# Ledger of designs, part 29: VHH binders against o26951

Target 1, 206 residues: o26951
Amino acid sequence: VEYTHFKDLQALEMERGRLYETIVVTWDDSMVGNAAPIGVLCTGDDTVTLYLYQGTRTVENVLNNGRFTVNVTLDPLIFTDSTLGDLEEDMFSHYRDFLHLRGADAFFTAEVVSVKKLVKRDRFGESELHVVKARAGDVMRAESFRMALNRGIYAVIESLIAYTRAEFSDPLVLRERIAEMNRVARKVGGPREKEAMRRIIQALES
Short names: E, the ipSAE of ESMFold2; O, the ipSAE of OpenDDE; V2, 0.75 times the mean of E and O plus 0.25 times the DockQ between their complexes.

## First folded at step 19 (VHH; framework vhh_7z1x_3)

Design k01 (at its last look DockQ between E and O 0.88; V2 from the best seeds 0.83)
Fold by OpenDDE, look of step 19:
Structure k01 (fold): chain B 206 residues (1-206), chain A 123 residues (1-123)
Amino acid sequence: as target 1 above (206 residues)
Amino acid sequence: QVQLVETGGGLVQPGGSLRLSCTASGFTFDDYYMNWVRQAPGKGLEWLSGIDWSGGNTYYAESVKGRFTISRDNAKNTLYLQMNSLQPDDTAVYFCAKGPDYFEWEPSEYDYWGQGTQVTVSS
């Protein structure tokens, strides 16, 4: 795969305040790679924020060397395999002294600027979380690049599908599904996704 | 006009409890994360806790975990901070602050602040 170099995250159409589903690649001192699906929050033209849970290789490597890559891919098997296990060594490529996902549609290098350790409490309980703010460096885009995956738009699309099938659906199941999608949109979507969900909900209630 | 008004501060003995409230107006309350920040005398701003729009996800600084609980009532446009096991070093002015529509712990990123409420922990 050949990549074109760009200077900032605009090249990937990443917008401030939006969370993107990515594959974050890290490595240890022996340059053994690790890949994990990580939501990456864009906070500027060249800044991102990651939320890394304690006890993972990802957080360990990031805290250790302060460097990682964020990889954009639409390959569901990459997400699946990196979640269920580990990617093979041949799934990593070298860019300078970074590792990135082989065959990624795009990737950018990142260097840690700050880390805050805090506690997150959710429906699953309490967890130690490292909030990592990083500066994006080289942005590499392949010709195959289209867009970074965002759960916000997914939520809207799924809600619309549910809406179109409302006549054939259990109202309670539909309500629950829409509520869940709305939660997702409100959590990770932008203003337009949120507005879309508002409109869908309004239409369903009419 | 955006307005945040904190209440519930006061004097309490060590080991005591307080419940702070923050009433919000002038914006769609449940579209945004809300946060509690404090400033002790002679110290900078310290982020304490954040909460997402629904209350399903809450975040805490290490200094207050297990003692403080953030919550919200969107129907009342109100943010809460339950503070237990208070200690003298918890003495500060406590602020509620409007965050963005995503989690942000850096106080400098917050759009609007309340006037603050004084909490004093002393025997």
Scores: ipSAE 0.812, ipTM 0.928, lowest interface PAE 0.4, mean pLDDT 92
Fold by ESMFold2, look of step 19:
Structure k01 (fold): chain B 206 residues (1-206), chain A 123 residues (1-123)
Amino acid sequence: as target 1 above (206 residues)
Amino acid sequence: QVQLVETGGGLVQPGGSLRLSCTASGFTFDDYYMNWVRQAPGKGLEWLSGIDWSGGNTYYAESVKGRFTISRDNAKNTLYLQMNSLQPDDTAVYFCAKGPDYFEWEPSEYDYWGQGTQVTVSS
């Protein structure tokens, strides 16, 4: 796979305030690779934020050496295999002193700027969270690149499917489905996805 | 025109409690994360706590975890900070700040601020 080098995240069409579904590659001091599906928040043309929970290899490796890559793929098996188990060593390629996902449609190098350890509280309880801010370095894009995944539009689509079937649905189940999709759209989407969800919810309340 | 107004500050004894309020106007309140930040005399801004658009996710600095609780009432466009077990080093001006529509803890990234309310913890 041949990559073209770009200056910043505009080459991947990433927008500030949107969370993209990626494969984050990290490694230990022996360059043993680790891959995990991680949402990556775009905060500027060359800045990203990761929300990493305590007790994962990803956070351990990031805290240890302050470098990682963010890898774009549309292959659902890569997301699945890296979640359910570990990828084999031949799934990692070198780029300078970084590892990246072999065959990724795009990747960028990242270096940690700051880490904030804090306590997050949600409906599942309390957890320790590391908020990692990083600066993107080299942005590498293959001809196979199409998009960085954002679940916002799919949350809207799932909501519309549920809405059009409302008369055949248990109203409580429908309301919970829409509420869950709204939480997704608010977490990962931009203004248009949020407005779409607002309109759908208003239509259901009529 | 965005406006944030803090109330509820004052003088309290060590170990005491206060509840701060922040009334918001000029924007769609439940589209944004809201934050509490304080500034002790002669010191920089210290982020304390943040809350998402619905109140479903709340965030706390380690220094205030277990003592402070952030909440919001979107029907009243109001943000709250319940402060318990106050000590003299909690003395500061407390600010309400509007964040972006994602979680952000750095005060330099907030675009709108209240004028602050003084909290003084002294015996």
Scores: ipSAE 0.815, ipTM 0.919, lowest interface PAE 0.7, mean pLDDT 93
ESMFold2 (binder alone), look of step 19: mean pLDDT 88; pTM 0.892

Design k02 (at its last look DockQ between E and O 0.88; V2 from the best seeds 0.83)
Fold by OpenDDE, look of step 19:
Structure k02 (fold): chain B 206 residues (1-206), chain A 123 residues (1-123)
Amino acid sequence: as target 1 above (206 residues)
Amino acid sequence: QVQLVETGGGLVQPGGSLRLSCTASGFTFDDYYMNWVRQAPGKGLEWLSGIDWSGGSTYYAESVKGRFTISRDNAKNTLYLQMNSLQPDDTAVYFCARGPDYFEWEPSEYDYWGQGTQVTVSS
């Protein structure tokens, strides 16, 4: 794969305040790679924030060496395999002294700027969380790059599908589905996704 | 206009409890993450806790975990901070602050603040 170099995250159409589903690649001192699906929050033209849970190889490696890559891919098997297990060694490529996902549509290098350890409590329980703020370095984009995956737009699309099938759906099930999608949009979507959900909900209530 | 008003502060003995409230107006309350921040005498701002728009996710600084609980009632446009097991070093002015539409623990990213309420823990 041939990559073109860019200077900031605008090249990937990443916007401040948006959370992108990515594959974060880290490595240990022996340059053994690790890949994990991680939501990456864009906080500026060259800054991102990651939320890393305690006890993972990802957080261990990031805290250890302060470096990682964020990889953009639309391959569902990469997300699946990196979640269910580990990617094979041949799924990692070298860029300078970084590892990145082989065949990624895009990736950028990142260096940790600050880390805050805190506690998150949600429906899944209480967990130790490392909030990692990092600066993006080299942004590498392949010709195959189209967009970074975002769950916000997914939520809107799924809601619209549900809307079109409302006549054939259990109202309670529909309401629950829309509520769940709205939660997703509100959590990870931008203003337009949120507005879209508002309109869908309004239409359903009319 | 956006307004945040904290109440519930006061004097309490060590080991005591307080419940702070923050009433919001002038904006759609449940579109925003809300946060509690405090400032002790001679110290900088310290983020304590954040809560998402629905209350489904809450975040806590290590210094207050297990003692403080953040919650919200969106129907009342009110943010709460239940503070238990208070200690003298919890003495500070406590602020509620509006965050962005995502979680952010850095107070510099907050756009609106209340006037603050004084909490004093002393025997």
Scores: ipSAE 0.808, ipTM 0.929, lowest interface PAE 0.4, mean pLDDT 93
Fold by ESMFold2, look of step 19:
Structure k02 (fold): chain B 206 residues (1-206), chain A 123 residues (1-123)
Amino acid sequence: as target 1 above (206 residues)
Amino acid sequence: QVQLVETGGGLVQPGGSLRLSCTASGFTFDDYYMNWVRQAPGKGLEWLSGIDWSGGSTYYAESVKGRFTISRDNAKNTLYLQMNSLQPDDTAVYFCARGPDYFEWEPSEYDYWGQGTQVTVSS
């Protein structure tokens, strides 16, 4: 795969404030690769934030060497396989002192700027969280690149599907479905996705 | 006009409790993460706790974990901080601050602040 080099995340059409579904590649001191699906928040033209839970190989590797790559792919099997197990070593390629996902539609190198350790509480309980701020270095885009995946519009679309079937749906199940989609849109989307969800919810309540 | 107003500060004995409130106006409250930050005498700003738009996720600095609880009531446009087991070094001015629509812990990234409420922990 041949990559064109770009200077910042604009080449991947990433927008500030939106969370993108990516494969984050890290490695240990022996350059043994690890891949995990990680949402990556774009915070500027060359800055990103990751929210990494304690006890994962991703956070261990990031804390150890302060470098990683963010890889763009639309292949659902790569997301699935890296979650349910480990990718084979031949799924990683070298780029300078970094590893990246072989055949990624795009990737960028990242170097940690800061890490804040804190406690997060949610419906699953309490956990230790590392908030990692990083600067993107080289942004590499292949001809196969189409988009960095953001789930926001799909949360809106799923909500609209549920809305059109509301008359034939259990009201409690519908409410739970819409609430879950709203959580997704709020987590990953921007102002337009949030406004769309607000309108859908209002329409259901009217 | 965006406005944040803290109330509930005061003098409390060590080991005591206080509940701070922050009333918000001039913006859509549940579009934003909200935060509590304090400034002890002669010190810089210290982020304490943050909360997402719904209250579904809350975040705490290690220094206040287990003692402080952040919450919000979006129907009343109000942010709360329940502070238990207060110690003399919790003495500070406490501010509520508006974050962006994602979690951010650095106070320099917050755009609107209340005027603060004094909390003094002393015998």
Scores: ipSAE 0.832, ipTM 0.932, lowest interface PAE 0.6, mean pLDDT 93
ESMFold2 (binder alone), look of step 19: mean pLDDT 88; pTM 0.894

Design k03 (at its last look DockQ between E and O 0.91; V2 from the best seeds 0.84)
Fold by OpenDDE, look of step 19:
Structure k03 (fold): chain B 206 residues (1-206), chain A 123 residues (1-123)
Amino acid sequence: as target 1 above (206 residues)
Amino acid sequence: QVQLVETGGGLVQPGGSLRLSCTASGFTFDDYYMNWVRQAPGKGLEWLSGIDYSGGDTYYAESVKGRFTISRDNAKNTLYLQMNSLQPDDTAVYFCAKGPDYFEWEPSEYDYWGQGTQVTVSS
């Protein structure tokens, strides 16, 4: 895969305040790669924030060497395989002294600027979390690049499907489904996804 | 205009509890993360806790985990901070702060603040 170099995250159409589903690649001192699906929050033209949970190789490697790559891919098997297990060694490529996902539609290098350890409490329980702020370096985009994956649009689409089938659905189940999708859209979507959900909810309540 | 008004501060003995409230107006309350930050005498701002739109996700600094609980009532446009097991080093002015539409723990990123409420923990 041939990549074109760009200066900042605008090349990937990443917007401040939006969270993107990516594959974060890290490595140990022996350059053994690790890949994990990670939501990456764009906080500027060249800044991102990651939320890394305690006990993962990802957080360990990031804390150890302060470097990682963020990889954009639409391949569901990459997300699946990196979640269920480990990617094989041949799934990693070298860019300078970084590793990135082989065949990624795009990737950018990142260097840690700050780390804050805190506790997150959610429906899954309480977890130790490292909030990692990083600066993006080289942004590499392949011809195959189209967009970074975002769950916001998925939430809207699923909600619309649910809406169209509301007549055939249990109202309580529908409400719960829409509430969950709205949570997703609000969490990871942009203004338009959020507005879309507002409109859907309004329509359902009318 | 945006307004945040904290209440509930006061004097409490070590081991005691307080419940702070922050009433918000002038913006769509449930579109934003809300945060509690404090400033002790002679110290800088310390982020304590954040909460997402619905309260499903809450975040805590290590210094207050297990003792403080953040919550919100969107119908009342009110943010809460339940503080238990208070210690003298919890003495500070406590601020309610409006975050962005995503989680941010850095106080410098907050665009609106309340006037603060004084919490004093002393025997």
Scores: ipSAE 0.837, ipTM 0.943, lowest interface PAE 0.4, mean pLDDT 93
Fold by ESMFold2, look of step 19:
Structure k03 (fold): chain B 206 residues (1-206), chain A 123 residues (1-123)
Amino acid sequence: as target 1 above (206 residues)
Amino acid sequence: QVQLVETGGGLVQPGGSLRLSCTASGFTFDDYYMNWVRQAPGKGLEWLSGIDYSGGDTYYAESVKGRFTISRDNAKNTLYLQMNSLQPDDTAVYFCAKGPDYFEWEPSEYDYWGQGTQVTVSS
């Protein structure tokens, strides 16, 4: 796989304020690699924020050495396998003193700028969270690159599917489904996804 | 134009409680994360708590976890901070601030601020 070096995250079409589904690669002091699906928030041309929960190898490695890579892939098995277990060592490649996902459609190196430890509450409970701000260094893109995944449009699409079947649906189940999709669209999407969800919700209430 | 107006500050004894309110106008309130920030005398800004567009996700600094609760009423365009177990170190001007449409804890990234409300904790 041949990578072209780019100046900043614009090469990956990342927009400020959007959260992208990626594989974050970290490693321990012995360079043993770890991969995990992590949403990565783009906050500027070369800045990202990660929301890392306490008790994961990802947060441990990031806090220990302050470096990681963000890897773009569309392969659902990589997301699945890195969640349910560990990727094999041959799934990691070296780039200078970083590890990255072998064969990623794109990756960028990242160095931690700051970490904020805080408490998050949601409907499932209370969690300790490390908010990691990092600066992107080298942005590497392969010819195979197509997009960095954002779940926003898919939440809208799922809502529209549910909407077209509303007359044949249990109203409580439909409302819960739309509310869940709205939470996703608002968490990861931008103004257009938010407006789309607003219109869908208004249409259901008419 | 965007306006944020805090109310509910005042003098309270140690161990007491206060509820702050922040009424918002001039923007679509439920499109944005909202935050509470305080500034103690002679100190910098300290982020305390944030809340997502609906109130489903709330975030707390370690210094106030378990004591403060953020909430919002989108029908009234109002943000709240319930403050319990107040101590003298909580004495500060408390600000309501509008964040972007994602969680951001750094006060330098907020674009609109209220004028603040004074909270004084003393015997």
Scores: ipSAE 0.808, ipTM 0.920, lowest interface PAE 0.6, mean pLDDT 93
ESMFold2 (binder alone), look of step 19: mean pLDDT 87; pTM 0.886

Design k04 (at its last read DockQ between E and O 0.87; V2 from the best seeds 0.85)
Fold by ESMFold2, look of step 19:
Structure k04 (fold): chain B 206 residues (1-206), chain A 123 residues (1-123)
Amino acid sequence: as target 1 above (206 residues)
Amino acid sequence: QVQLVETGGGLVQPGGSLRLSCTASGFTFDDYYMNWVRQAPGKGLEWLSGIDWSGGSTYYAESVKGRFTISRDNAKNTLYLQMNSLQPDDTAVYFCAKGPEYFEWEPSEYDYWGQGTQVTVSS
């Protein structure tokens, strides 16, 4: 795979305030790679934030060596396999002193700027969280690159599907489904996804 | 004009409780994360707690977990901090701060602040 080098995250069309679904690659002291699906928040032209839960290899590796790559892929099997198990060692390639996902449509190197350990409480309970701020270094884009995934539009689409079946649906189930999709759109999306959800909710209340 | 006004500070004995309020105006309150930050005498700003746009996710510094609870009432444009088991080292000016549309813990990244309310834990 041939990569073109770009100076910042604009090459991946990442926008401040949006969270993108990526594969984060980390490694241990022996350069044994690890891949995990991680949402990556764009906070500037070359800055990102990750919200890493305690007890994962990702956070352990990040805390140990302060480097990782963020990899763009649209392959659902990569997301699935890296969640349900480990990717095989031949799924990792070297770039300088980093590992990245072999064949990624794009990747960028990242170096940790700061880590904040804190406690998060939500509907799933209480958990330990590391908020990792990092600076993007080299941004590498292949000809195959199409987009960095943002699931905001799919939250809208799922809401519209539910809306079209509202008269055949249990109102409590519908309300919970729309509330969940709104949480997704608010977490990851931009102004257009948020406005779309407002319109759908208004239509359901009419 | 964006305004944040903290109330509810005061003098409390060690082990006591206090509830802070922050009323917001001049922006769409439920679009944003909100935060509590304190500054002890002679010290820098310390982030304490944050809350998402709906109140569905709350965040706490290790120093206050289990003792402080953040909440919000979006119908009243009001942010709250329930503070329990207060100790002398909790003495500080407590600030309400407006965050962006995502979780941010670093005080230098907040654009609007209240004037602060004094909390003194003495004996």
Scores: ipSAE 0.831, ipTM 0.929, lowest interface PAE 0.6, mean pLDDT 93
Fold by OpenDDE, last read:
Structure k04 (fold): chain B 206 residues (1-206), chain A 123 residues (1-123)
Amino acid sequence: as target 1 above (206 residues)
Amino acid sequence: QVQLVETGGGLVQPGGSLRLSCTASGFTFDDYYMNWVRQAPGKGLEWLSGIDWSGGSTYYAESVKGRFTISRDNAKNTLYLQMNSLQPDDTAVYFCAKGPEYFEWEPSEYDYWGQGTQVTVSS
C-alpha cells in the first residue's frame, strides 16, 4: 500500500468533537506490536484524545513509550480479531520508529502530550481510565481511504429504520431504541447527526 | 451571556458534608459536559469531577474518589457536587466550569467559569 503524506487530520476528514472507531497500534520496547479497537476523539486539527482502560497492553505501551499510531480501516475482521485476540506479527508495518496496521486505509502517528488517570462511572460500573491526549504527527492516507467509522451515522440510520417500522413495533421498545440511538448520536455524532435525531424524534411524536 | 453561579459553600467540620450547586444559563446546558474544579490557597487549579450531557457518565479525580459525587438536573440547568467526608485539605474555592461536547479534564480548556464558592473545612 502506498501512502500520501499529509500534515493534519483534516486530510482524514476528522472533525473536532467527533469520536472515530479506529485501530490503535502500540508496541513494547522490543517492538512487539499490539492492536486494539479504540474510539479516538478528535479534538483539533492535530490533536486527539484516547480513553484507555487499565489492564491492557495498549495502555501499558502508551504509558511506557508515549507513542502510538491511529489506524483507519473498514475491515470488520481487523476489528474482530483485534478484539477477540491479537493480530499476527505480519499485520504490523513500520513507519519510521512507529508501527502501524498493515494495509490500513490511513494512519497517523501520535505522541502523548498528557495523561490523566481518573475513575469513570457509567452504566457498566466503575473503571480506572487513562485519558490520553496526543498530538498527531504524520498523517498517511492511502488511495483506498474511506473516512473512519463514526457511530453517529449508524445511530441515525438505525433510528430511521425504526421509524419506518414504527407502526409494527411496540411503542415502548421503539422508544427505548430511539433513546439509545439518540444517546449514541449525542455522544459521538456531529451537529447533523444530532439534528437528524431531533427530526426523527419529532416525527415519531407527531 | 453565559453565566454559571455556584452556591452551597460554607464552613464545615472535618468529616462533614456539603452539596454544591451550579446554575447555568446562556447556553444549551444539556449539550455540554460540566466540571467541578477547585483552587486551594497557594495551589493551582485541580480538576475534581466531570459529567457528560446526560449524567450517564461521570468522571472523578483520585483525590475525591468515593467521597464526591457529581450529578446534574438538565431540567433545572443545574450541576451538583455532593461532597462527603470532607477534610481540611478540601478547603478551597470550588468552581463549576463548562466543558465542551466531549469530556475534557484540563481546566485550561474550559471557556466559562462560575465565580466560585468557598468551602472551608476546619475544626
Scores: ipSAE 0.850, ipTM 0.950, lowest interface PAE 0.4, mean pLDDT 93
ESMFold2 (binder alone), look of step 19: mean pLDDT 88; pTM 0.892
OpenDDE, look of step 19: ipSAE 0.817; ipTM 0.934
ESMFold2, look of step 20: ipSAE 0.827; ipTM 0.927
ESMFold2 (binder alone), look of step 20: mean pLDDT 88; pTM 0.892
OpenDDE, look of step 20: ipSAE 0.804; ipTM 0.929
ESMFold2, fold request of step 21: ipSAE 0.821, 0.814, 0.819; ipTM 0.925, 0.925, 0.925
ESMFold2 (binder alone), fold request of step 21: mean pLDDT 88, 88, 89; pTM 0.895, 0.896, 0.897
OpenDDE, fold request of step 21: ipSAE 0.846, 0.846, 0.848; ipTM 0.949, 0.948, 0.949
ESMFold2, last read: ipSAE 0.803, 0.821, 0.800; ipTM 0.918, 0.926, 0.919
ESMFold2 (binder alone), last read: mean pLDDT 88, 88, 89; pTM 0.895, 0.896, 0.897
OpenDDE, last read: ipSAE 0.847, 0.847; ipTM 0.949, 0.948

## First folded at step 20 (VHH; framework vhh_7z1x_3)

Design l01 (at its last look DockQ between E and O 0.36; V2 from the best seeds 0.00; counts 0 for: pae E 4.2 > 2)
Fold by OpenDDE, look of step 20:
Structure l01 (fold): chain B 206 residues (1-206), chain A 123 residues (1-123)
Amino acid sequence: as target 1 above (206 residues)
Amino acid sequence: QVQLVETGGGLVQPGGSLRLSCTASGFTFDDYSMNWVRQAPGKGLEWLSGIDSSGGSTSYAESVKGRFTISRDNAKNTLYLQMNSLQPDDTAVYFCAKGPDSSESEPSEYDYWGQGTQVTVSS
């Protein structure tokens, strides 16, 4: 994939105050890549905020090396596989000393500016949350980059969020939610969205 | 247009309690996280507490943890802050603020603010 370089996040039509579902790619000191679906808050033309929970490889890598990439993709299988497991090594590409998602429609490099620890309380208990503020560096956009409303991919993303909370959820409520999202995917999604839902459902039943 | 109106402030003795309210209008209240922030005389803005859109998740600054409780009633478009065990250094103007999506911690990120309500803790 060929990327064009841009100066700031406006090139990706990211707006201040909006949350975007992305794949955040991080790596350890051995340059072993990790990909995770992360909601990224745009806070300016070249600034973002991430909310990372304790105990994840993502937060560990970010805190260790202070750098990551934010990757934009509408591929439901990337979201699914990065949530249910890990992406294979061949799903990562190098950009300078960064890793990014191979085939991403767009990505930007990010460097941590500050980290704040918070205690968050919810129905699942108390957890430590790392509020990561970062500055966007190089913004890379592929020809394939599009900002389009896609109900299918959102259904998959909602299902994955539900999946990550499954152990703390009412099984019946969870099943109903997944069924609803599956109906959306079946109605408006393509083959990949349908396959993503199949994998999610299979994972929930295992 | 967006409007936030704080009420409930006043004068209270040390150790006392107050309950602040913030009534929201002009936007879909239950779609957004809400926050409480205060500004003491001669000091900057201090984030105190945040609550997600559903009210299922809350967060607190260390300075108020265990003493303050944030809550919301989406049916009434109202945000609350229960303040217990108030101390003189809690004296400040208290603001409710609308945050961006999934943001709870930085005043600079909030796009709408109330006029504020004065809280004075003094013997």
Scores: ipSAE 0.036, ipTM 0.480, lowest interface PAE 2.5, mean pLDDT 88
Fold by ESMFold2, look of step 20:
Structure l01 (fold): chain B 206 residues (1-206), chain A 123 residues (1-123)
Amino acid sequence: as target 1 above (206 residues)
Amino acid sequence: QVQLVETGGGLVQPGGSLRLSCTASGFTFDDYSMNWVRQAPGKGLEWLSGIDSSGGSTSYAESVKGRFTISRDNAKNTLYLQMNSLQPDDTAVYFCAKGPDSSESEPSEYDYWGQGTQVTVSS
């Protein structure tokens, strides 16, 4: 796979304030690779923020060596396999002193700028996480690149499907489905996805 | 005309408690995260806690974990901070701020701030 080098995240069409579904590759002191699906928040032309839960190899590796890659892929099996288990060692390729996902449609190197630790409480309980701010270095894009995944529009589409079936649906189930999709759209989406959800909710409440 | 008005500050003895309120107007309160930030005398801004638009997710700085509780009442457009076990180093001006819908946002992302309320913890 041939990669073209770009100067910043605009080449991947990443927008400030949107969270993208990626594969983050990290490694230990022996260069043993680890891959995990991680949402990556674009915070600037060359800056990203990651929210890494305590107790994962990803956070351990990031805290240990301060470097990682963010990898763009549309292959659902890579997301699945890296979540349910470990990717084989031949799924990692070298780029300078970094590892990246072999055959990724795009990747960028990242170096940690700062880490802060916080406690989050939600419906699943209390958890510790690290807010990792990082600067993108080399942005590498293959000709196969199409997009960095963002779930925002799919949350809108699922809500519209539910809306068109509203008169045939259990009102409590409908309300919970729309609320869940709204949480997704607000977490990952930009202004247009958020406005779309607002309009759908208003239409249901009229 | 976004407005955020903090109330409930004052003088309290060490070990005491205080509840801050922040009333919001001029925007759809239910669409945004809300945050508490403080500035101690001679120091920079310190983010303390955030709460998402629904109130379902909260986040806390380690320095206030277990002592402070953020909450919101969307029907009243009001954000709260319950502060317990206060110590002299909690003395600061406390601000509420409107941010993106994330309980983990940082102060540089907040687009509207209140004027602040003074909290003084002293014997």
Scores: ipSAE 0.229, ipTM 0.691, lowest interface PAE 4.2, mean pLDDT 89
ESMFold2 (binder alone), look of step 20: mean pLDDT 85; pTM 0.857

